# Ledger of designs, part 89: VH-VL binders against NAD kinase (nadK)

Target 1, 268 residues: NAD kinase (nadK), of Syntrophomonas wolfei subsp. wolfei (q0aze0)
Amino acid sequence: MKIILVNNRFKENTEKKAQEIAGQLSALNVEVIIDNGLDEPYAGTVDFIMVLGGDGTMLRAARRYGQRAIPVLGVNMGTVGFLSNIEINELAEYLPLILREEYSLEARMMLEVAVFQQQSLLTRVFCLNELLLRSNSPRMLSFALEISGQKLEPYRGDGLIVSTTTGSTAYSLSAGGPIADPQLDAFIVTPVASHIINKRPLVVSPEREISLHLLEEREAIIGIDGQIKMDFGAENRVLIKRAPHPLLMVNLKAKPFFTSIDRSLQRQ
Key: E = the ipSAE of ESMFold2; O = the ipSAE of OpenDDE; V2 = 0.75 times the mean of E and O plus 0.25 times the DockQ between their complexes.

## First folded at step 4 (VH-VL)

Design ad5 (framework fv_patritumab)
Fold by ESMFold2-Fast, scan of step 4:
Structure ad5 (fold): chain C 268 residues (1-268), chain A 122 residues (1-122), chain B 113 residues (1-113)
Amino acid sequence: as target 1 above (268 residues)
Amino acid sequence: QVQLQQWGAGLLKPSETLSLTCAVYGGSFSGYYWSWIRQPPGKGLEWIGEINHRGSTNYNPSLKSRVTISVETSKNQFSLKLSSVTAADTAVYYCARVEFYDSSPYYGMDVWGRGTLVTVSS
Amino acid sequence: DIEMTQSPDSLAVSLGERATINCRSSQSVLYSSNNKNYLAWYQQNPGQPPKLLIYWASTRESGVPDRFSGSGSGTDFTLTISSLQAEDVAVYYCQQYYSTPYTFGQGTKVEIK
């Protein structure tokens, strides 16, 4: 069995803990590849991905490996997040189940984001939460939104978020979007500080294709899961679709989404 | 246009708990880590820790046993609690934004609060 | 933890002259995947919070005058002010944001000669 162990180099003692766990897995005849974000994603065949850290580390793992249809387990290193399933102090207890493949999988949709300059593909990335189009200055953007060939009236504001249902509790929530059941497949399109008072978030079929481009020469950026930044100008176009494969998240322990989100919002 | 406003108690006695709050205006709370940094009078800057909108934290190991950072996402606010203060904790405390891109901070700390002077004296 | 060391501790420069501040990290802050140095420079005026001047070791923050420039890679970095102006009198800090805990240099005080 070969496992990728993904950690966040910015978490205190995380690299040391990753080495300890890698040693334990190696003692059990498991091949371990450590991904701390410094190197390119591992290109070889992998049976399982274990993510040590919070939601940010899971977002990176999903971007790098989510399209490979490999089970991904989130292991929390302290504060319980939405994307982790077990705590680090529970790992030893659950490890035999992992090695015997005795767990269920939950599919989470992902976005496929393709950025073009003129007709040339500049980059193609996947993400679990959202794409954010935003101004790179205090100035408002004027931009075109097209949904499956339907051209909407121009938007004017600070930007736009195109989110998965998993991402409904991330940037989209802060911008006024709805909370969505992550078991649903849908895009949530949420305006950011729209100049038009009554612009509403849209919930659209995941079969839709969404495109964005600027209507005037402005400095803007495309943000992916809050982790990747790309410059975006009037010569650029972005296409957003449902990714070919969902992220396959490992369930070893029941995690009640609605109770968790309700508790989180009430604490505020 | 993004602005950080901070407030909290400025005068403490040894053994008390420091409590400061920072509120984010004019920008998105999501997609960033929100940091606390302190600066003792006449000395350099020391990073205390950071938190994101989901409550995920990173702490300076030297302070981890005494520090708690919490978040109120619906209010775009985050708060610092530092327990068992001593005279060594006398400093100006700043909140700041850390943009997180490619599993790493992007800009360094590009937006800062005004600072709150905290004096610990008996 | 990554230790940041600046030199000199203080620097007196005449108006219009070049000021140079050095910063050394105890380990490399170069990220191999994007070929970026996770190093920032800040300016701090008395009674004010630090202001970001440079990120990625050499990229000027929006609104920062062209006279400020950053250079270096890996472990050795330099902030240059090509022609010192009166408003540049401040303490300057380098900072690594390669790994937590984020760490700062001890600061360099720039004064008019």
Scores: ipSAE 0.012, ipTM 0.525, lowest interface PAE 9.4, mean pLDDT 86

Design ad7 (framework fv_patritumab)
Fold by ESMFold2-Fast, scan of step 4:
Structure ad7 (fold): chain C 268 residues (1-268), chain A 121 residues (1-121), chain B 113 residues (1-113)
Amino acid sequence: as target 1 above (268 residues)
Amino acid sequence: QVQLQQWGAGLLKPSETLSLTCAVYGGSFSGYFWSWIRQPPGKGLEWIGEIYHSGNINYNPSLKSRVTISVETSKNQFSLKLSSVTAADTAVYYCARGEWFGDLSPYFDYWGRGTLVTVSS
Amino acid sequence: DIEMTQSPDSLAVSLGERATINCRSSQSVFYSSNNENYLAWYQQNPGQPPKLLIYWASTRESGVPDRFSGSGSGTDFTLTISSLQAEDVAVYYCQQYYSIPLTFGQGTKVEIK
């Protein structure tokens, strides 16, 4: 069995913990590849991916490996998040089930983001939460939104978010988007500080294709899962589709989404 | 345009607690890390810590035992408390907006005017 | 911690001449996943807070004059002022944002000769 351990180099003590876990797995005849985010993704065949960290580390793992249809387990290293399933101090208890493949999988849709310059593909990336289009200057953007070839009225404002249901509790929520059951497959399209009062978030079929381009030359960026940025100008166009494969998240224990989000929203 | 306005006590005695507040006007409070950075007279800049509107906090390990940063999202404000001050804590204290991509590591595009804090016996 | 070292500590340059400031990090601040150097430059005029000049090692902040440019990769970085103006008399700081804790160079004071 071959496992990739994904860790966060920028968090205190994570490298030491990753090495300790790698040693434990090697003692059980498991081959371990450590991915700390700095090198290119491991290109070989693997059986399982274990993510050691918070939601940010899981988002990176999903972008690097989510399209390979490999089980991915989130192991929390201290910060409570939505994308981890077990705590680090529970790993020893669940490890036999992992090695025997005795777990269920939850499919989470991902976005495929393709950025073009004129007719040429510049880059293609995948993400679990969202694409953010935003102004990179004090000026508001004017931009076109097309959904499956249907051109909507022009948008004017600070930007737009195209989110998965998993991403509904991330940037989309902060911008006024709905909380969505992550078991649903849908795109959530949420305006950011729209100048047009009646622009509402849209919930659309995951079979739709969404395209965005600027109507005026402006400084803008696109952000992917809050972790990757790309410059976006009037000669650029972005196409957003459902990714070919969902992220296959490992469920070893029940984690109730609705009570977790409800408690998170109750602040005193 | 974005403005950061800061206030708090300027004169302290050793062992007291420093308390400063920063208010954000003219821009979004959400989506950024908000940092405190200090500068002793005639010296360079030292990062103290940062907070995200959701409450995620990172502190400089050298100050972690004495520092608390908190946020009041409804007022677009965040605050610094530094306990057990000494003369070494005499500095101009700045609040700043952290723009980030990748792992929680920002650069600073807007700064407050600074508050001079003097600690003397 | 990543230590940032600037050279020189102070620099005297005549009006209209080139000023060059160097910054060295104790470890690489290049992140291969997004192909960026996590390095920023700030200008601090007397009595004022620092102002962002350059981020991602070479990207000029909006409103910053084109006489300012950043270069370098990995551990060695340079800020260049191609033709020094009177308003450029300031202290300049580099900053890494590759890892926590965030760290700054000690500063380089630029003065008119």
Scores: ipSAE 0.005, ipTM 0.475, lowest interface PAE 9.8, mean pLDDT 86

Design ad8 (from ad7 with heavy chain G98E E99G W100F F101L G102E D103Y L104S S105P P106Y Y107G F108M Y110V; framework fv_patritumab)
Fold by ESMFold2-Fast, scan of step 4:
Structure ad8 (fold): chain C 268 residues (1-268), chain A 121 residues (1-121), chain B 113 residues (1-113)
Amino acid sequence: as target 1 above (268 residues)
Amino acid sequence: QVQLQQWGAGLLKPSETLSLTCAVYGGSFSGYFWSWIRQPPGKGLEWIGEIYHSGNINYNPSLKSRVTISVETSKNQFSLKLSSVTAADTAVYYCAREGFLEYSPYGMDVWGRGTLVTVSS
Amino acid sequence: DIEMTQSPDSLAVSLGERATINCRSSQSVFYSSNNENYLAWYQQNPGQPPKLLIYWASTRESGVPDRFSGSGSGTDFTLTISSLQAEDVAVYYCQQYYSIPLTFGQGTKVEIK
């Protein structure tokens, strides 16, 4: 069995903990690859991915490995979040179940984002939460939105978010988007409103294609899951569609999504 | 706005130990790496090391045998000790924060004013 | 250690003209997971600490004038000042934060011609 341990070298003691867990797994004749984010993703065959950290580390793991249809388990290291299933102090209890493959899988849709410069593909990335188009200056953007070839009226504002249902509780929520059941497959299109533009969020089929481009020369960025930032100008176009594979999240214990989000909202 | 205030003895003799402290005001101490960086007069910048609020420390290997960085989380302070100083350790010493957005570092976004340390025989 | 080399060591540019500073790393500082180069540029005025100008090779720090821009990827990076102003006379440093130890270039002094 080969397991990837994903951690963040820049977060408290996760490298130390990853080494300890790798030692325990090696003693059980499990081959371990540690991915602290700095190197290219492991290219070989892998049976399981264990993510040590918070939601941000899970987002990175999803981008690196989410399209390989490999079980991914989020192990929380003290950061409150929605994407982990067990706490680090519970790992020893659940490890036998992991090794015997005694768990269920929950499929979470992902976005495929392709950025073009004129007619040339600049980059293609996958993400679990969202794409954010926003101004990189105090100046408002003017941009075009197309959904499955249907051209909407031009947008004038601070930006736009295209989110998965998993991402409905991330940036989309902050911008006024709806809270969506992560068991649903849908894109949520949420405008980042300014005083002179006020458009409503859209919930659209995950089979639709969404494209964005600037109508005026502006300094803008495309943000992916809050982790990738890319320059976006009038010569650029972005195409967003459902990724070929969902992220397969390991479920070892029930986590009540609705009560968790309700508690978070009550804290506002 | 986050501010770093630093202090410590600025005049040392060879073989003595340098001791500097940096205090963080106006923002969270937790969740960041806090660094020490030095600059000899008229020369470039050299990273000495960093510490996280939990006590996790990374040192520049060239200085590791002489350098100790420590943290006092209850006071939002971190400190540098450099032993066995020589004239080559004469420099302005800065404390700094490495900025973070999500899980991505983005360079030293907040700096202390610097402390001139002179090692004279 | 990743070694950072800047060129030129100094340059003199007329007011309103373009200044270009290059930085080369001995190893790639591209972090593929975030699709970012862990490279920053700093401006240092005499008697002051360095000020962050640009991070992730091309992202401008808040409050930094738009005449400053960064470009490049992997091992070769450029800082450009499109129209030099008097207040831009300073020493500029590149820095990688991809690998420990963190390392800086030797600096480039920008002066008015």
Scores: ipSAE 0.000, ipTM 0.423, lowest interface PAE 12.1, mean pLDDT 85

Design ad9 (from ad7 with heavy chain E99S W100Y F101D G102F D103W L104T S105G Y107H; framework fv_patritumab)
Fold by ESMFold2-Fast, scan of step 4:
Structure ad9 (fold): chain C 268 residues (1-268), chain A 121 residues (1-121), chain B 113 residues (1-113)
Amino acid sequence: as target 1 above (268 residues)
Amino acid sequence: QVQLQQWGAGLLKPSETLSLTCAVYGGSFSGYFWSWIRQPPGKGLEWIGEIYHSGNINYNPSLKSRVTISVETSKNQFSLKLSSVTAADTAVYYCARGSYDFWTGPHFDYWGRGTLVTVSS
Amino acid sequence: DIEMTQSPDSLAVSLGERATINCRSSQSVFYSSNNENYLAWYQQNPGQPPKLLIYWASTRESGVPDRFSGSGSGTDFTLTISSLQAEDVAVYYCQQYYSIPLTFGQGTKVEIK
């Protein structure tokens, strides 16, 4: 068995814990590849990906490896989040199940984001939560939204979020979007501080293509999963589609999504 | 370990163009945002802008009309040009590395030594 | 722009005593998508560039002594030096990296009493 162990080298204690776990796995005759985020993603074939960290480390792992159709397990190392399945102190208990491949998989849709300068492709990235278009200044944006060739009335406001259902509890929630069952596949399109009273969040088929471009010269930014930042101007266009493969999340124990989110909202 | 070496003219007259260069040694140039940050004597830090190895650039809006940041990926170098300088541009100018993979955000883990730029007539 | 305000501007602390510096952002720098606060702390000694101490509000940079710690979330953050040493006499800056332009606090000067 060959496992990629993903950690964030820049977060304190995760590198040390990753080395410790790699040693334990090697003692069990498991080949371990450590990905600490500094190098290119491992290009070879692997059987399993173990992500050590919080939700953010899982988002990074999803962008690097999510399109390979390999089981990915989130192991929490600190902050309680929505994307980890087990805690680090539970790993020893669940390790035999991992090694025997005795677990279920939950498919989570991902976005494919292509950014163009006029008609030239600048970059293509994948993400698990969302694409955020937002103003990089106090000025309101004016932008065009097109869904599967259908041009909507112009949007005016601070920005727009195009989210997966997994991302419905992330920035989309903060902007007034709905909470979505992550077992559903859909795009959630949520306006950020819109000045048009009738602009509601939209829930659309994941088979649709969504495009965005600015209608005025403004300084804007595209954010991907809150981790990648790109300048976006009137000369740019972004195209958002369903990614070819979902992220295959390992489920070793039940995580009660609705009771967890309900408790979180009561606290806020 | 990663080392940033910076150089450029330290004395300028009003209306001239400031030009500074930063070279990266001992680590990967690709995969990071590279920033310029300045500090007027006795004052705090002001972020000027950042550039990614692919050419993506973000500028501080207050300086955008006068500032140009460019990258020479083949040399692991990036440069700052600030036009139409005045006495208000007198500061120590630093180059700095933002974090890899954007996951860690553009906090600055390595800094150049700083270049004092004095604008006087 | 996100405005960063530090308090106090200057702080005198005896050797071995605790130093506490506060930083307030004009808007939240907490991002729910990755469950992180986009806040860093830097130390600047005279004639030197700033040195990263803390990032993600509470994560200590490698090689930074454990007497330095960061805490807080959203808009209110604290840098704590549990037992001040002579080498800790410096100006300390907080920085948000949630939104462009990146902005810094005005600085807090720490001196020995």
Scores: ipSAE 0.000, ipTM 0.407, lowest interface PAE 16.2, mean pLDDT 85

Design s16 (from b11 with heavy chain T100H; framework fv_bermekimab; at its last look DockQ between E and O 0.71; V2 from the best seeds 0.00; counts 0 for: pae E 7.9 > 2)
Fold by ESMFold2, look of step 5:
Structure s16 (fold): chain C 268 residues (1-268), chain A 123 residues (1-123), chain B 107 residues (1-107)
Amino acid sequence: as target 1 above (268 residues)
Amino acid sequence: QVQLVESGGGVVQPGRSLRLSCTASGFTFSSYGVHWVRQAPGKGLEWVAAISYDGSNKYYAESVKGRFTISRDNSKNILFLQMDSLRLEDTAVYYCAKDHLWFGESPYGMDVWGQGTLVTFSS
Amino acid sequence: DIQMTQSPSSVSASVGDRVTITCRASQGISSWLAWYQQKPGKAPKLLIYAASSLQSGVPSRFSGSGSGSDFTLTISSLQPEDFATYYCQQANSFPLTFGGGTKVEHK
């Protein structure tokens, strides 16, 4: 069995715990690869991914490995977020189940984000929470949103968020979007400081293609999961689709989403 | 620097056909949709046809459907208009024009125009 | 087809005047309207797209407004080079259609 341990190199506790867990797994004849974010993603065949840390570390793991249909377990090492399933002090209890593959999987929709210069692809990235388009100057943006080729009335304001339902509790929420059940597949399109009152958040079928481009030359940024930043200008277009594969999140312990909403939001 | 140049206009006899060309330079031709727009002497502008950046979508005004064919050769940076079964009402200056933005189904406006080529139907 | 009704058909004006041209669509076109300027013997020049977005290199005395069905092009202080014919054009749906034009003439 081969497992990737994903941690955050700059959180000393997670690096130490990753080494300890790798030692325990090696003693059980499990091959372990540690991904602390410094190297390229491991490209070889892997049976399981264990994420040691909070939601941010899970977001990186999802971007790196989410399209490979590998089970991913979130192990909380501190403040409970929306994406962890068990606590680090529970890992020993659940490890036999992990090794025997006795767990269920919850599929979480991801975004496929393609950024173009004119008609030439510059980059493609996958994300779990959201894409943010935002002004990078004191001036507001004027931009177009197209859904499956259909032009909507131009947007004017600070920007726009396109999120998954999993991302509905992240930046989209702060910008006025709804909390969505993560079992739903949908895009949530949330304006950021719109100067046009009739621009309400939209909930859109996951089968649609969403396209964004500027209508005027302005300094703008595309943000991915709050962790990747790309410059965005009038020559660029971004195309957003449902990713080919969902993130497969391991469920070892029931984590009731709805009864925990207020507590989880309080702790963010 | 950015330029469109039409050619192929002239005097044409009843029922004859004609092929207009438009050569592009100074920009990446294959990234933009392009149009033909005509203007009869002393009259306003009339949109004639459009073709998407990759040629996958073609659109025509009702007055020319079935008679005119728009096409493009992205390797040579050339836009074409094949005009069959020409009529008196086809007498006009024909402009080619580059769309400013074209994502999805339709353009937003035409930001670069050629100088035009005159097509005259000889009655 | 979407009909574009442009008014007035002509304007006699002097340098320094404020000139207003209107354009009405036969059905809603959101903000998908462009304005063009054309001088005698020359090709049209794009001034404004998406109703109010000023094309690069166009002087700030030109502005566009409106959405839905009613649109306005304004020249805040007419200059000698602004004597020309102006056209609106909807870009909401094919076939694309132009207004009839407005000729701005020196008095």
Scores: ipSAE 0.050, ipTM 0.632, lowest interface PAE 7.9, mean pLDDT 88
Fold by OpenDDE, look of step 5:
Structure s16 (fold): chain C 268 residues (1-268), chain A 123 residues (1-123), chain B 107 residues (1-107)
Amino acid sequence: as target 1 above (268 residues)
Amino acid sequence: QVQLVESGGGVVQPGRSLRLSCTASGFTFSSYGVHWVRQAPGKGLEWVAAISYDGSNKYYAESVKGRFTISRDNSKNILFLQMDSLRLEDTAVYYCAKDHLWFGESPYGMDVWGQGTLVTFSS
Amino acid sequence: DIQMTQSPSSVSASVGDRVTITCRASQGISSWLAWYQQKPGKAPKLLIYAASSLQSGVPSRFSGSGSGSDFTLTISSLQPEDFATYYCQQANSFPLTFGGGTKVEHK
C-alpha cells in the first residue's frame, strides 16, 4: 500500500505529525509520500491520501489530487471545519480499517474552473468549494452571468460566488447562501453584496455550465477556494462546470451533518 | 485601433444578388459575434443578421430570411452577407458591427461600427 | 418580436438643457438595452449598454436608467456636439430590434 500524507509546511505541528505517522506506516510496510505543499503533486500511483490539518489543507489536497479518484481522508488536528472525518487522536484506532480498505466513500462534486483570455485558456483548476469573483476596489462590479446559454440580468455588486454543495458552508454561507446537503450535486450561485438588497442565491443543476465576464473595463479578482488568486479583467471569462471526477472522501466515522451545523458554525 | 470596413455595395437590379464584405482589424475577430444592420435613406436602424463568434449560430430578421446569408471567415477576419433575390425595400446603407462582448453567443450591444456600404437599385 | 417604442420622436433643446428620451419595450427585456447616437452621414455610436453602463469614452453627462420594459436616456447638460439622433436597441433576444429614433434639434 502507498499513502500520501498531505500537511501544511507552515503548520509545524502538522509537519511533525506527518513525520511521525510516516514512521509508523513505514513500520507497517506502507510506502509513504509526504506532501507539505512545497513540491509538485506526487505523480505516481497511490492507494490512499491522508490529509493532516483543517479545511484549508483538504482544499489543497483536493485541488492537487482530486481528479485522480483516490480516497481522501481528512484528519482534523485541532481546527474547526467541515471536511475532516476523524480526529488525529483517533487515527490509531482507525488505521487498521484504512489498511484493510474497510471504509465507505462519499463522492463530493468538484468544480472545473476555466479562466480564459479571449479564446485562449489561461488556466484550468479543479476545486472543492468555490469560485469567487470580486471587485478589487470599493466600487461595485457589473458582470454578466450566463447559465447554459441563458443570459441573466446583469449583476451589480461586490461580486459573485459559484460554489459546490460542499462549499455551501464556506464563503457562500457568509455571503448569505443556503446550506446545502453535501450529498447533493449542485451549483450554488451566491451574490456578494448585490445592489439588489434581496437578490436571491441560485441553486443550479450540475449539468449546466456557468459563465462569468465583466460588463465594464475594470479590474476584478478571481479567487478559488481562498487559496488561488488571479486578476480578472474585461478580456477574461470564467467557465464553470462540474468536474469530471468527484472527490472521493473517506468516511470512517459517521458525522451527522445537519445536527452538527450549528456547533460547527458557532466555533468558526 | 478597432476597425470595421464594409465593401461590396453598389447599384443592382431587382432580383439580383450581391455579396457584402466586412474586414475587421485591431481586435480578436474570432472572439466576437458580429452583426449586419441597415438603414434606409432617411429612416431608422434595422437589424439584419448576426453570427456567433465561431459561426455556429446565425440569426436573421424576418424581412431577409431565406434571401440573405451571413457568414464569416475567422482566418481572414472577414464577415460576409450574401444577399439574394434583392428587392427595392432592401435599399439601404449596410453596416457591419462588432458585438460589445466576446464569445458572441448572446447579444450585448454593438460597440464598433463600420462606415457602411450603400446598396441601391437601378430603375 | 419585441417592439421598441421611443418618445419623443423629436425634441428641441438648447445648450445646457436637460434632455430625456424614453424607450419602452413590448415585453420585459431585463436590463439588456443599448443606446446609440447617430449624426448625419455617420455610423451609430454606442453610448450605453446594459441599460445603464456607460461605454468607454462617452461623456458622463450621458446616463441610462431603467429595467424591465421602461428605459430612459438622459443628457444632463446638452452640449453642441450632442445634437443628433438617438436610438434604443433591445439586446435581450433575437431578432434584435431598434426604437424609431429621437432627433435632438436646436431650439
Scores: ipSAE 0.053, ipTM 0.627, lowest interface PAE 3.5, mean pLDDT 91
Fold by ESMFold2-Fast, scan of step 4:
Structure s16 (fold): chain C 268 residues (1-268), chain A 123 residues (1-123), chain B 107 residues (1-107)
Amino acid sequence: as target 1 above (268 residues)
Amino acid sequence: QVQLVESGGGVVQPGRSLRLSCTASGFTFSSYGVHWVRQAPGKGLEWVAAISYDGSNKYYAESVKGRFTISRDNSKNILFLQMDSLRLEDTAVYYCAKDHLWFGESPYGMDVWGQGTLVTFSS
Amino acid sequence: DIQMTQSPSSVSASVGDRVTITCRASQGISSWLAWYQQKPGKAPKLLIYAASSLQSGVPSRFSGSGSGSDFTLTISSLQPEDFATYYCQQANSFPLTFGGGTKVEHK
C-alpha cells in the first residue's frame, strides 16, 4: 500500500506529526509519500490520500489529487471544519479499517477552470469550492456571463462566484448564496455586491458550461478556492465546467451536515 | 497598426459571381470572429455575414442565404466572401469588420473596419 | 429578425447642443447594443458597445443608456467633428441588424 500524507506546512508541529505518522505507517509496511505543498504533486500511483489539517489543506489536496479517483481522508488537527471526517487522536482507532479498505466513499463534484488569453489556454485548474471573479481596485467590474452560450444581462459590481454544492457553505454563503446539500450536483452562481437590482444567485445544471469575460478594461483577479490568484484582463476568458471526476471522500464515521450548518448559522 | 483591407470589388453582370477578400494585420486574426457589412449608395448599414474565429460557425442575413458563402484562411489572415447569383440589390460598398469581443461564443460589436470595396452592376 | 428602429432620421443642431438619438428593438435584446458614427465616404467607427460601455479613445461627451428594447445615445455638447450619421446595432442574436441611421447636421 502506498499512501500520500498531505500536511499544512504553516501550522505549528504539523511537520513533526506527519513524520511520526509516516513512521508508524512504514512500520506496518505502508509506503509513505509526504506532500507539504513545496514540491510538485506526486506523479506515481497511490492507493490512499490522508490529509492532515483543516479545510484549507483538504482544498489543496483536492486540487492536486482530486481527479485521480483515489480515496481521500480528512484528518482534523484541531481546527473545526466541514471537510475532515476524523480527529487526529482517532487515527489509531480507524487505521486498521483504512488498511483493510473497510470504509464508504462520498463523491463530491469539482469544477474544471480553464483560463484563456483569447484562444490560447493559459492554465487548467480543478477546485472543490469555487471560482471567484473580483475587482482589484475601487472601480466596479462590468462583465459578461454566458451559460451554455446564452448571454445574460451584463453584470456590474464587485464580482461573481461560481461554486460547487460543497462550496455553498464557503465564500458563496458569505456573498448571499443558498446552502446546498453537498450530495446534489449543481453550479451555484452568486453575485458579489451587484449594482444591478434583482441580480439573484442562480442554481444551474452541472452539465452547463459557464464563461466569463470583462466588457471593459479593469483591474480584476480570479481566485480559486481562496488559494490561487491570477490577474484577469479584457482579453482573458474563463470557462468553467464539471470536472471529469469527483473527489472521493472517505467516510469512517457519520458527520451530520444539516445540524452542523444549523449550529454554525445560529452563532452568526 | 491594426488594419483590415478589402479587395475584389468591381463591376459585375447580374447572375454572375464575385469573390471579395479582406486581409488582416496588427492583431491575432485567428482569435476573433469577423463580419461582412454592406452599404448601398445613400442608404444605411446592412449586416451580411459573420464567421467565428475557427470557421466552425457561419451566419448569414436572410437576403443572402444560399447565394453568399463566408470563409477564412487563418494561416494567411484572410477573410473571404464568395458571392454567387448576384442581383442589382447587392450593389453596395462591402466592409469587413473585426468583432470587438467575439473571441468566445458570441458577437459584441465591430471595432475595426476596412475601407470598403465597391460592388456595382453594369447599366 | 429583430428590427431596429431609430429616431429621428435626422436632427439639425448647433455646436454646443445636447443631442439625443433613440433606438428601439422589436424584441428584448438585453444590453447587447452598439452605437457607430459614420462620416461621409468613411467606414463606421465604434462608439459604444454593450449599451453603455465607451470604446477606448472615444470622447466622454458620448454616452449610451438603456436595456431591453429602448436605448439612447447622448452627445452632451456637440463638437464640429460630431456632424455625422449614427447607427445602432443589436448583437443579441443572429442575424445582426442595424437601425436606419440618424443624420446629425448643421442648423
Scores: ipSAE 0.582, ipTM 0.824, lowest interface PAE 2.5, mean pLDDT 91
ESMFold2 (binder alone), look of step 5: mean pLDDT 92; pTM 0.949

